# VH-VL binders against q0aze0: the designs that were tried, part 281

Target 1, 268 residues: q0aze0
Amino acid sequence: MKIILVNNRFKENTEKKAQEIAGQLSALNVEVIIDNGLDEPYAGTVDFIMVLGGDGTMLRAARRYGQRAIPVLGVNMGTVGFLSNIEINELAEYLPLILREEYSLEARMMLEVAVFQQQSLLTRVFCLNELLLRSNSPRMLSFALEISGQKLEPYRGDGLIVSTTTGSTAYSLSAGGPIADPQLDAFIVTPVASHIINKRPLVVSPEREISLHLLEEREAIIGIDGQIKMDFGAENRVLIKRAPHPLLMVNLKAKPFFTSIDRSLQRQ
Short names: E, the ipSAE of ESMFold2; O, the ipSAE of OpenDDE; V2, 0.75 times the mean of E and O plus 0.25 times the DockQ between their complexes.

## First folded at step 13 (VH-VL)

Design W13 (framework fv_inotuzumab; at its last look DockQ between E and O 0.67; V2 from the best seeds 0.00; counts 0 for: pae E 2.1 > 2)
Fold by OpenDDE, look of step 13:
Structure W13 (fold): chain C 268 residues (1-268), chain A 121 residues (1-121), chain B 112 residues (1-112)
Amino acid sequence: as target 1 above (268 residues)
Amino acid sequence: EVQLVQSGAEVKKPGASVKVSCKASGYTFTNYWIHWVRQAPGQGLEWIGGINPSGGYTTYRRKFQGRVTMTADTSTSTVYMELSSLRSEDTAVYYCTRDYEGTYLFAPDYWGQGTLVTVSS
Amino acid sequence: DVQVTQSPSSLSASVGDRVTITCRSSQSLADDYGDTFLSWYLHKPGKAPQLLIYGISNRFSGVPDRFSGSGSGTDFTLTISSLQPEDFATYYCLQGTEQPYTFGQGTKVEIK
């Protein structure tokens, strides 16, 4: 068995823990690769990815390895979030199950975000939570939303969020989006401070494509998973699709998502 | 071993343009952003802009917008920075640097040796 | 723009001395998940800058243990526990969280 340990490069304690875990796994004849994000992603085949940290670390790991059909386990290290399955102090208990591959997998839909300059592709990113378009000034944006070729009325507001169901409990929720079952595949399109007071979020089939572009010469930004930021202007367009591969999240410990929502949200 | 090797020193007149190259090696070229930072004589370090070699997306400091152009050649693993309408204030050592974060944030780890650009009449 | 202010601008020290450099930003450098893009660099004349510390307190590969970083939010510190001859240089902090990315003014560590 070969395992990648992903730690948070911004938190030294996670790296130390990764070293410790690597030693333990090596003693069990498991090959271990530690990835703190500073080096290139491991290109070889692996059987399992263990993410040590919080949601931010998981989001980075998802973008880094999500396109590969590898089981990913979130191991929480003292943070509050939605993307970890077990706590670090529980790892020893569940390690035998991991090694025996006695766990279930939850396929979580990811977004494929493509940003264009005219017809030229500038960048393509796979992300687990959301794409955010927002104004880079106090002024509202005017932008066009197109869903599978259907042009909606122009949006006016601070911005727009296109989220996965996994991301429904992230920034989309703060913007008034619905909480979605993470076992459901769908886009959630949530307006951010729309000029239209009653502009409602949209739940969109994962089979559809979403396109955004500005209708005016103003400066905006694209945000991805709250970690990536890029300038977005009138000459740019963004195309959002379902990623070709879901993130395979390991479920070792049953987590009652709906009964724990209030608790998790109050702690954030 | 990660290496960034820059082109040699340049002497230009005001109003001219300069194009500095940065050849990367020792890693997958398209996996990391390359940024440019300069240091004028007696001054500190100043960020100019960056480029994602994968796709060619660029971001520039407002101060340099309209005068700076960054490009990437994946076939040669080389990034270029061109600065036009040169003025005396552009006299500086220009550095290319690799961003280990690679997610549209700025976290430089390795740096080129620097290229002196002198602008004088 | 995010302002980054280093102190002191310069200092004189001897080999073996403990050296402390501070960096203050005009706003928090932490992202939504608490990750802080604050780095420290060593720069010698005619040489490329070298990364010492990333993410506030993480030593880059090959960086001696005498270098350490600390801080949070807007206040950060680089400490050299025992100054060595090769440590005389100019040090810069860098915020990489918000564009435009900005460096501190630098701290020149000179031999006493």
Scores: ipSAE 0.609, ipTM 0.867, lowest interface PAE 0.9, mean pLDDT 93
Fold by ESMFold2, look of step 13:
Structure W13 (fold): chain C 268 residues (1-268), chain A 121 residues (1-121), chain B 112 residues (1-112)
Amino acid sequence: as target 1 above (268 residues)
Amino acid sequence: EVQLVQSGAEVKKPGASVKVSCKASGYTFTNYWIHWVRQAPGQGLEWIGGINPSGGYTTYRRKFQGRVTMTADTSTSTVYMELSSLRSEDTAVYYCTRDYEGTYLFAPDYWGQGTLVTVSS
Amino acid sequence: DVQVTQSPSSLSASVGDRVTITCRSSQSLADDYGDTFLSWYLHKPGKAPQLLIYGISNRFSGVPDRFSGSGSGTDFTLTISSLQPEDFATYYCLQGTEQPYTFGQGTKVEIK
């Protein structure tokens, strides 16, 4: 068995813990590839991905590996979030189940985001939580939203969030969007500080294609999962679709979403 | 072995342009961003901007916006940085450097040897 | 812009000395998920800069154990536990959390 161990080395003292876990796995004759986050993703065939960290580390792992249809386990390293399944101190207890592949998978929809200049594709990224379009100046944006070719009346405000259901508890929630069951597939479209008070959040079929562009020149940014940031101007357009593959999240330990909502959100 | 090899030193007059090259080897060129950083005499390091070679997306520090252009040639694994309307304060050593994420988790790992650009009346 | 200030600007030391360099940012360098983008570089004139430490405390490949990093929030430290002849150089911290990415002004470590 061959496992990628995704380590978060943007926090103090994570290397020792990752090496300890790699040693435990190697003692069980598991081949371990450590992904420390500075280099490109391991390109070879693997059976399982173990993510050591909180939601931020999982988001990064999803962007790196989420389209490869490989089981991904979130292992919490100290911060309560929505994307981990077990705690680090429980890993030894669950290792036999992992090795025997005795676990279930929960599919989590991802977004495919393509940014264009004119007709030219500039970049394509995947995300688990959301795309944020926001102003990068004191002035509001005027922008167009199209859903499967249907043009909505123009938006005016600080920006817009296009979220998955998994992302409904992230920036979309802070902007007034609904909490959604992550087992649903949908886009959640949430205005940010809209000057047009009749613009309400929308819940949209995952089969739709969403397009955004500015209606006048302003300094704007596209954000991906609160991590990647890209300048966005009047010459740009972004297209958002459901990604070809969901993130396959491993479920070893029951983690009831609805009874844990308030506790999980206390990080905010 | 990852290497970034830059073009040679240049002397320019104020108002001219300079184009510095950075040839990458030892890795998959389109999988990593190339950023540019400069160091004026007696000064520290200053980030200029970066380019994603796979699609040509660029990001520039605001003070250089409108004067800097970065391009990539995937057939030669080479990035170019062109700085126009040169001023005496643009005299510096210019470095290219590599970063996987480009616009998140910026921590460039491998650097070029530097290119001295001198702007003299 | 995030301001990053190093201390000291220069120091004089002998081989074997313990050297400590500090880096202070004008804002927390932790992102919304607690990930911190503070790295340290070694630079000699005429040479390529070298990554030493990233993510506060993680040594880059091939960096000797004598280099260590620590800190949180706005205050960070690079320590060289036993200075070697090849360590006489200028050291920079870099914040990589917010564009524009900014370096400290540098700390020259010179032989006494």
Scores: ipSAE 0.673, ipTM 0.861, lowest interface PAE 2.1, mean pLDDT 89
ESMFold2 (binder alone), look of step 13: mean pLDDT 90; pTM 0.924

Design W14 (framework fv_inotuzumab; at its last read DockQ between E and O 0.77; V2 from the best seeds 0.69)
Fold by ESMFold2, look of step 13:
Structure W14 (fold): chain C 268 residues (1-268), chain A 121 residues (1-121), chain B 112 residues (1-112)
Amino acid sequence: as target 1 above (268 residues)
Amino acid sequence: EVQLVQSGAEVKKPGASVKVSCKASGYTFTNYYIHWVRQAPGQGLEWIGGINPSGGYTTYRRKFQGRVTMTADTSTSTVYMELSSLRSEDTAVYYCTRDYEGTYLFSPDYWGQGTLVTVSS
Amino acid sequence: DVQVTQSPSSLSASVGDRVTITCRSSQSLADDYGDTFLSWYLHKPGKAPQLLIYGISNRFSGVPDRFSGSGSGTDFTLTISSLQPEDFATYYCLQGTDQPYTFGQGTKVEIK
């Protein structure tokens, strides 16, 4: 068995723990690749991905590996979030089940985000939580939203969030969007500080294609999972679709979503 | 082995343009951003901007907006930085450097040898 | 823009000395998930900058273990536990959190 350990290189002391876990796995004849995020993702065949960190590390792992249909286990290193399944001090307890593949998988929808300049594709990125369009100045944006070719009345405000149901508890929630069951597939479209009172959050079929562009010259940013930032201007357009593959999250330990919402949100 | 090899030194007059090249080898060219950083005489390092060779997305430091253009040629694994309307304060050593994350977790690892651009009136 | 200030601007030291360089930012370098984008570079005249430390405390490949990084919040430190002749150079911290990405002004480490 070959696994990837995705490590959070931007918090102290995680490298030592990753090395310890790699040693334990190697002693059990498991081939281990440590991914510290500095280089491109490991391209070879692997059976399992173990993410050592919080939600931010999981988001990076999803962008790097989520389209490869490989089981991904979130291992919490101290901060409880929505995307980890077990705690690091529980790993030894669950390791036999991992090696025997005695776990279930939960599919989580991802977004495919394509950014254009005029007619030219600049980049394509996959994300687990959300795309944010936001003003990069004190001034408001005026922008257009299209859903499967249907133009909505123009938006005006600080921006817009297009999230997955997994992302419903992230920035979308802070902007007034609903908490969604992450087992559902849907887009959640949430305005940010809209100056147009009738612009409510929308829940949209995952089969739709969502398009955004600015209606006037303004400095804006596209944010992806609260991590990647790209300049966005009047010459740009973004298209959002359901990604070809969901993230396959490993369940070893029951983590009841509904009974834990308040604790998870308070700690996040 | 990762290498970034830059074009040679240039002397330019104020108001002219300069185009510096950075040829990459030893890795998959389109998977990494190339950023440009300069150092004027007696000064520290200053980030200019970056380009994603896959698709050509660029981001520039505001003070260079309108004067800098970055392009990539995937057939030669080469990035170009062109700086126009040169001023004496643009005299510097210009470095290319690579970064996987691009516009997140900016921590460039490998650097070119540098190109001295002198703007002399 | 995020301002990053290094201290000291220069220092003189002998081979074998312990050297400490600090880097202060005008705001937290942590992203929304607590990940911190602070790196350290070594720069010698006529040569390219070289990455020493990334993510506060992780040594880049081939960097000797006498180099270490630490810090939290807005305050970060590069330590050279026992200065060697090849360590006389200018050192820069880099914040990679927010564009424009900014380097500290540099700390020149000179032989005493």
Scores: ipSAE 0.730, ipTM 0.880, lowest interface PAE 1.6, mean pLDDT 90
Fold by OpenDDE, fold request of step 14:
Structure W14 (fold): chain C 268 residues (1-268), chain A 121 residues (1-121), chain B 112 residues (1-112)
Amino acid sequence: as target 1 above (268 residues)
Amino acid sequence: EVQLVQSGAEVKKPGASVKVSCKASGYTFTNYYIHWVRQAPGQGLEWIGGINPSGGYTTYRRKFQGRVTMTADTSTSTVYMELSSLRSEDTAVYYCTRDYEGTYLFSPDYWGQGTLVTVSS
Amino acid sequence: DVQVTQSPSSLSASVGDRVTITCRSSQSLADDYGDTFLSWYLHKPGKAPQLLIYGISNRFSGVPDRFSGSGSGTDFTLTISSLQPEDFATYYCLQGTDQPYTFGQGTKVEIK
């Protein structure tokens, strides 16, 4: 068995922990490739990806490896989130199951985000949570929203979120979006401080395409998964589609999503 | 191994333009952002901007917007930084650096050897 | 802009000494996920800067274990447990969390 071990390179002592776990895996005759994000992704065939960290680490790993159709396990390291399946102190207990491939997979839809300048593609990113378009000034944006060729009325507001169902418990939730069952594939289009007081979020089929562009010369920002930030102007357009491949998240132990989210909301 | 090799020193007059090159090797050129950082004499390091060689997306520090242009040539694995309307304050050693994050952040790991740009009358 | 202040600006030390450099940012460098984009670099005149520490405390490839990083939020520290002759240089911290990305003003480590 060959495993890519992804550590959170932006937290203290994560490399050391990764080495420790790599040693444990090696002792079990597992070939381990440690990915600290500094090097190019391992191009060889691997059987499993283990992500050590919280949601942020998982989101990065998803963007890095999601297209490779490899099982990805989130191992939480003391953070609160929705994307990890087991805790770091549980890893030893579940290693036998991993080695025997006794786990289930949950396919999570990802977004394909393409940013254009005129007709030229600037970048294409696959992401697990959301795309955010927001104003880079105290003024509202004015932009065009198109869904599968249907042009909606011009939007005015601070911004707009296009989220997966996985991302429904991320920024979309804070913006008033619905909580979505992660087992569903759908876009959630959540307004951010629309000039229309009760502008409702849209739940959109994953078969559709979503296009955004500014209607006036304004400074805006594209945000992806709360980690990537791009300047966005009148000359740019963004096209959002369902990614061609889902992220295959490993489920070693049952995570009661609805009870968890309910408990989380009660704490807030 | 990863290497960034920059073009040689430049001497320019105020108002002129300078174009510095940075040739990358030892890795997949289009997988990493290249950023530019400068150091004026006796000063610290100052971030200028960055480019994604894949697609050509650029981001510049506000103070340089309108004067700086970054481009990438994938066929030669070379990134260029052009700075126009040069001022004496632009006299500095300019470094290109690879961003290991590659996701519109600035996390440099490897650096070029630097290019001295002198702006004088 | 996020200001990053290093302390001290310069110091004199001998081979074998323990050296500590600190960086303080004007605001937290942790993002929404708690990830902190703080790095340390070594820079010698006429040479390319070299990455020492990334993500607060992770040593870059080839970096000796005498170098270590620690900290959180707004306060960070680079420690050289036993200074070696090749370590005399200027050190910089870097915040990569918010644009514009900013460096500390540098700490010159000189031979005593």
Scores: ipSAE 0.683, ipTM 0.884, lowest interface PAE 0.7, mean pLDDT 93
ESMFold2 (binder alone), look of step 13: mean pLDDT 91; pTM 0.931
OpenDDE, look of step 13: ipSAE 0.560; ipTM 0.843
ESMFold2, fold request of step 14: ipSAE 0.697, 0.722, 0.673; ipTM 0.873, 0.875, 0.862
ESMFold2 (binder alone), fold request of step 14: mean pLDDT 90, 90, 90; pTM 0.926, 0.927, 0.926
OpenDDE, fold request of step 14: ipSAE 0.633, 0.607; ipTM 0.866, 0.856
ESMFold2, last read: ipSAE 0.689, 0.696, 0.695; ipTM 0.872, 0.867, 0.869
ESMFold2 (binder alone), last read: mean pLDDT 90, 90, 90; pTM 0.923, 0.923, 0.930
OpenDDE, last read: ipSAE 0.513, 0.632, 0.463; ipTM 0.828, 0.867, 0.812

Design W15 (framework fv_inotuzumab; at its last look DockQ between E and O 0.68; V2 from the best seeds 0.00; counts 0 for: pae E 2.2 > 2)
Fold by OpenDDE, look of step 13:
Structure W15 (fold): chain C 268 residues (1-268), chain A 121 residues (1-121), chain B 112 residues (1-112)
Amino acid sequence: as target 1 above (268 residues)
Amino acid sequence: EVQLVQSGAEVKKPGASVKVSCKASGYTFTNYWIHWVRQAPGQGLEWIGGINPSGGYTYYRRKFQGRVTMTADTSTSTVYMELSSLRSEDTAVYYCTRDYEGTYLFSPDYWGQGTLVTVSS
Amino acid sequence: DVQVTQSPSSLSASVGDRVTITCRSSQSLADDYGDTFLSWYLHKPGKAPQLLIYGISNRFSGVPDRFSGSGSGTDFTLTISSLQPEDFATYYCLQGTDQPYTFGQGTKVEIK
């Protein structure tokens, strides 16, 4: 068995823990690769990815490895979030199950975000939570939303969020989006401070494509998972699709999502 | 081993343009942003801009917008920075540097040796 | 723009001395997940800058243990526990959180 340990390069304690865990796994004849994000992603085949940290670390790991259809386990290290399955102090208990591959997998839809300038692709990113388009000034944006070629009425407001169901409890929620079952595949399109009062979020089939572009010469920003920031202007367009592969999240410990929502949200 | 090797020193007149190259090796070229930072004589370090070799997306500091152009050649693993309408104030050592974040944030880890650009009449 | 101010601008020290350099930013450098893009660099004349510390307190590969970083929010510190001859140089902090990315003005560590 070969395992990648992903730690948070910004938290030294996660690196230390990764070293410790690596030693333990090595003693069990498990090959271990430690990835703190400073080096290129390990290109070889692996059986399992263990993410040590919080949601931010998981989001980075998802963008880094999500396309490879490898089981990914979130191990929380003292943070509050939605993307970890077990706590670090529980790892010893569940390690035998991991080694025996006695766990279930939850496929979580990811976004494929493509940013264009005219016809040229500037960047393509896979992300687990959301794409945010927002104004880079106190002034509202005017932008066009198209869903599978259907042009909606122009949006006016501070911005727009396109989120996965996994991301429904992230920034989309703060913007008034619905809480979605993580087991459901769908886009959640949530307006950010629309000038139209009570502009409703949209729940969109994952089979559809979402396109955004500005209808005016304004400065805007694209945000991805709260960790990537890009300038976005009138010459740019963004195309959002379901990623070709979901993130395979390991479920070792049952976490009742709906009964724990209030608790989790209060802690954030 | 990660290496960034820059082109040699340049001497230009005001109003001219300069194009500095940065050849990267020891890693997958398209996986990391390359940024440019300069240091004028007796001054500190100043960020100029960056380019994602994958797609060619660029960030430029506002003060350089309209004068700076960054490009990437994936076939040669080389990034270029061209600065036009040169002024005496542009006299500096220019560095290319690799960003290990790759998320449109800036965390440079490896740097080129620097290229001195002198602008004088 | 995010302002980054180092202190002191220069200092004189001897081999074996403990050296402390501070960096203050005009706003928090932490992102929504608490990750802070504050780095420290060593720069010698005629050489490329070298990464010492990233993410406030993480030593880059090959960096000696005598270098350490600390801080949070807007206040950060680089410490050299025992200055070595090769450590005489100019040090810079860097914020990589917000554009335009900005360096501190530098701290020159000179031989006393």
Scores: ipSAE 0.497, ipTM 0.829, lowest interface PAE 1.4, mean pLDDT 92
Fold by ESMFold2, look of step 13:
Structure W15 (fold): chain C 268 residues (1-268), chain A 121 residues (1-121), chain B 112 residues (1-112)
Amino acid sequence: as target 1 above (268 residues)
Amino acid sequence: EVQLVQSGAEVKKPGASVKVSCKASGYTFTNYWIHWVRQAPGQGLEWIGGINPSGGYTYYRRKFQGRVTMTADTSTSTVYMELSSLRSEDTAVYYCTRDYEGTYLFSPDYWGQGTLVTVSS
Amino acid sequence: DVQVTQSPSSLSASVGDRVTITCRSSQSLADDYGDTFLSWYLHKPGKAPQLLIYGISNRFSGVPDRFSGSGSGTDFTLTISSLQPEDFATYYCLQGTDQPYTFGQGTKVEIK
């Protein structure tokens, strides 16, 4: 068995634990590739991905590996979030089950985000939580939203969030969007400080295509999972679709979503 | 082995433009951003901006917006930085450097040898 | 813009000395997920800068173990435990958390 161990080296003291875990796996004849975050994702075939860290590390792992249809296990290293399944101190307990593939998988929808200049594709990224369009100045944005070619009345405000159901507990929640069951596939479209009072959050079929562009030149930013940031101007357009593959999250330990909401959110 | 090789030194008059090249080898060119950083005489390092060679997306530091243009040629694995309306304070050594994430986790690992651009009347 | 200030601006030392350089930012360098984008570089005139430490304390490939980094929040330290002849250079910290990305003003380590 060959696994990728995603190690978050942008926190102090994570290397020792990652090497310890790699040693335990190697002693069981598991080939381990450590992804330290500075290099491109490992391109070869692997059976399993183990993510050592919290939600931020998982979001990055999803962008790097989520489209490869490989089981991904979140191992929490301290702060409990929404995307880890087991704690680091439980890993030895669950390791035999991992090696025997005695676990279930939970599919989580991802977004495919394509940014254009005029008609030219500039970049394409995948994300697990959300795309955020926001003003990068004190002035509000005027922007157009299209859903499968259907133009909605123009928006005016600080911006817009297009999230997955997994992302419903992230920035979308702060902007007034609903908490959604992550087992559902949907887009959640949440206005940010809308000047137009009739603009309510929308829940949209994952089969739709969502397009955004500015109606006037303003300083704006596209944010992806609260991590990637890109300038966005009047010459740009973004197209959002459901990604070809969901993230396949490993479930070894039951984590009831609805009974844990308050505890998980209070850690934010 | 990862290598970034830059074009040679240039001398320009104020108001002119300069175009510096950075040729990459030893890795998949389109998978990494190229950023530019300069060092004026007696000064520290100053980030200018970056380009994603895969589609040509660019991000520039605000003070350079409107004067800097970065382009990529994937057939030659080369990035270009053009700085226009040159002033004497633009005299500096210009470095290219690579970073996988580009706009997140900025921690460039490999750097070019530098290109001295001198702006003198 | 995030401002990053190094101390001292220069120092003189002998081979074998322990050297410490500090870097203080105007804002926390931890993002919302607790990831910290603080790196240290070595730079000699006429040469490319070289990555030493990233993520506060992680040594880049090939960097000797005499180099170590530490810190949190806004305060960070690079330590050279036993200075070698090749270590006389200018050192920079870099914050990579918020655009525009900014370097400290540099610390020149000179031979006594």
Scores: ipSAE 0.646, ipTM 0.847, lowest interface PAE 2.2, mean pLDDT 89
ESMFold2 (binder alone), look of step 13: mean pLDDT 90; pTM 0.919

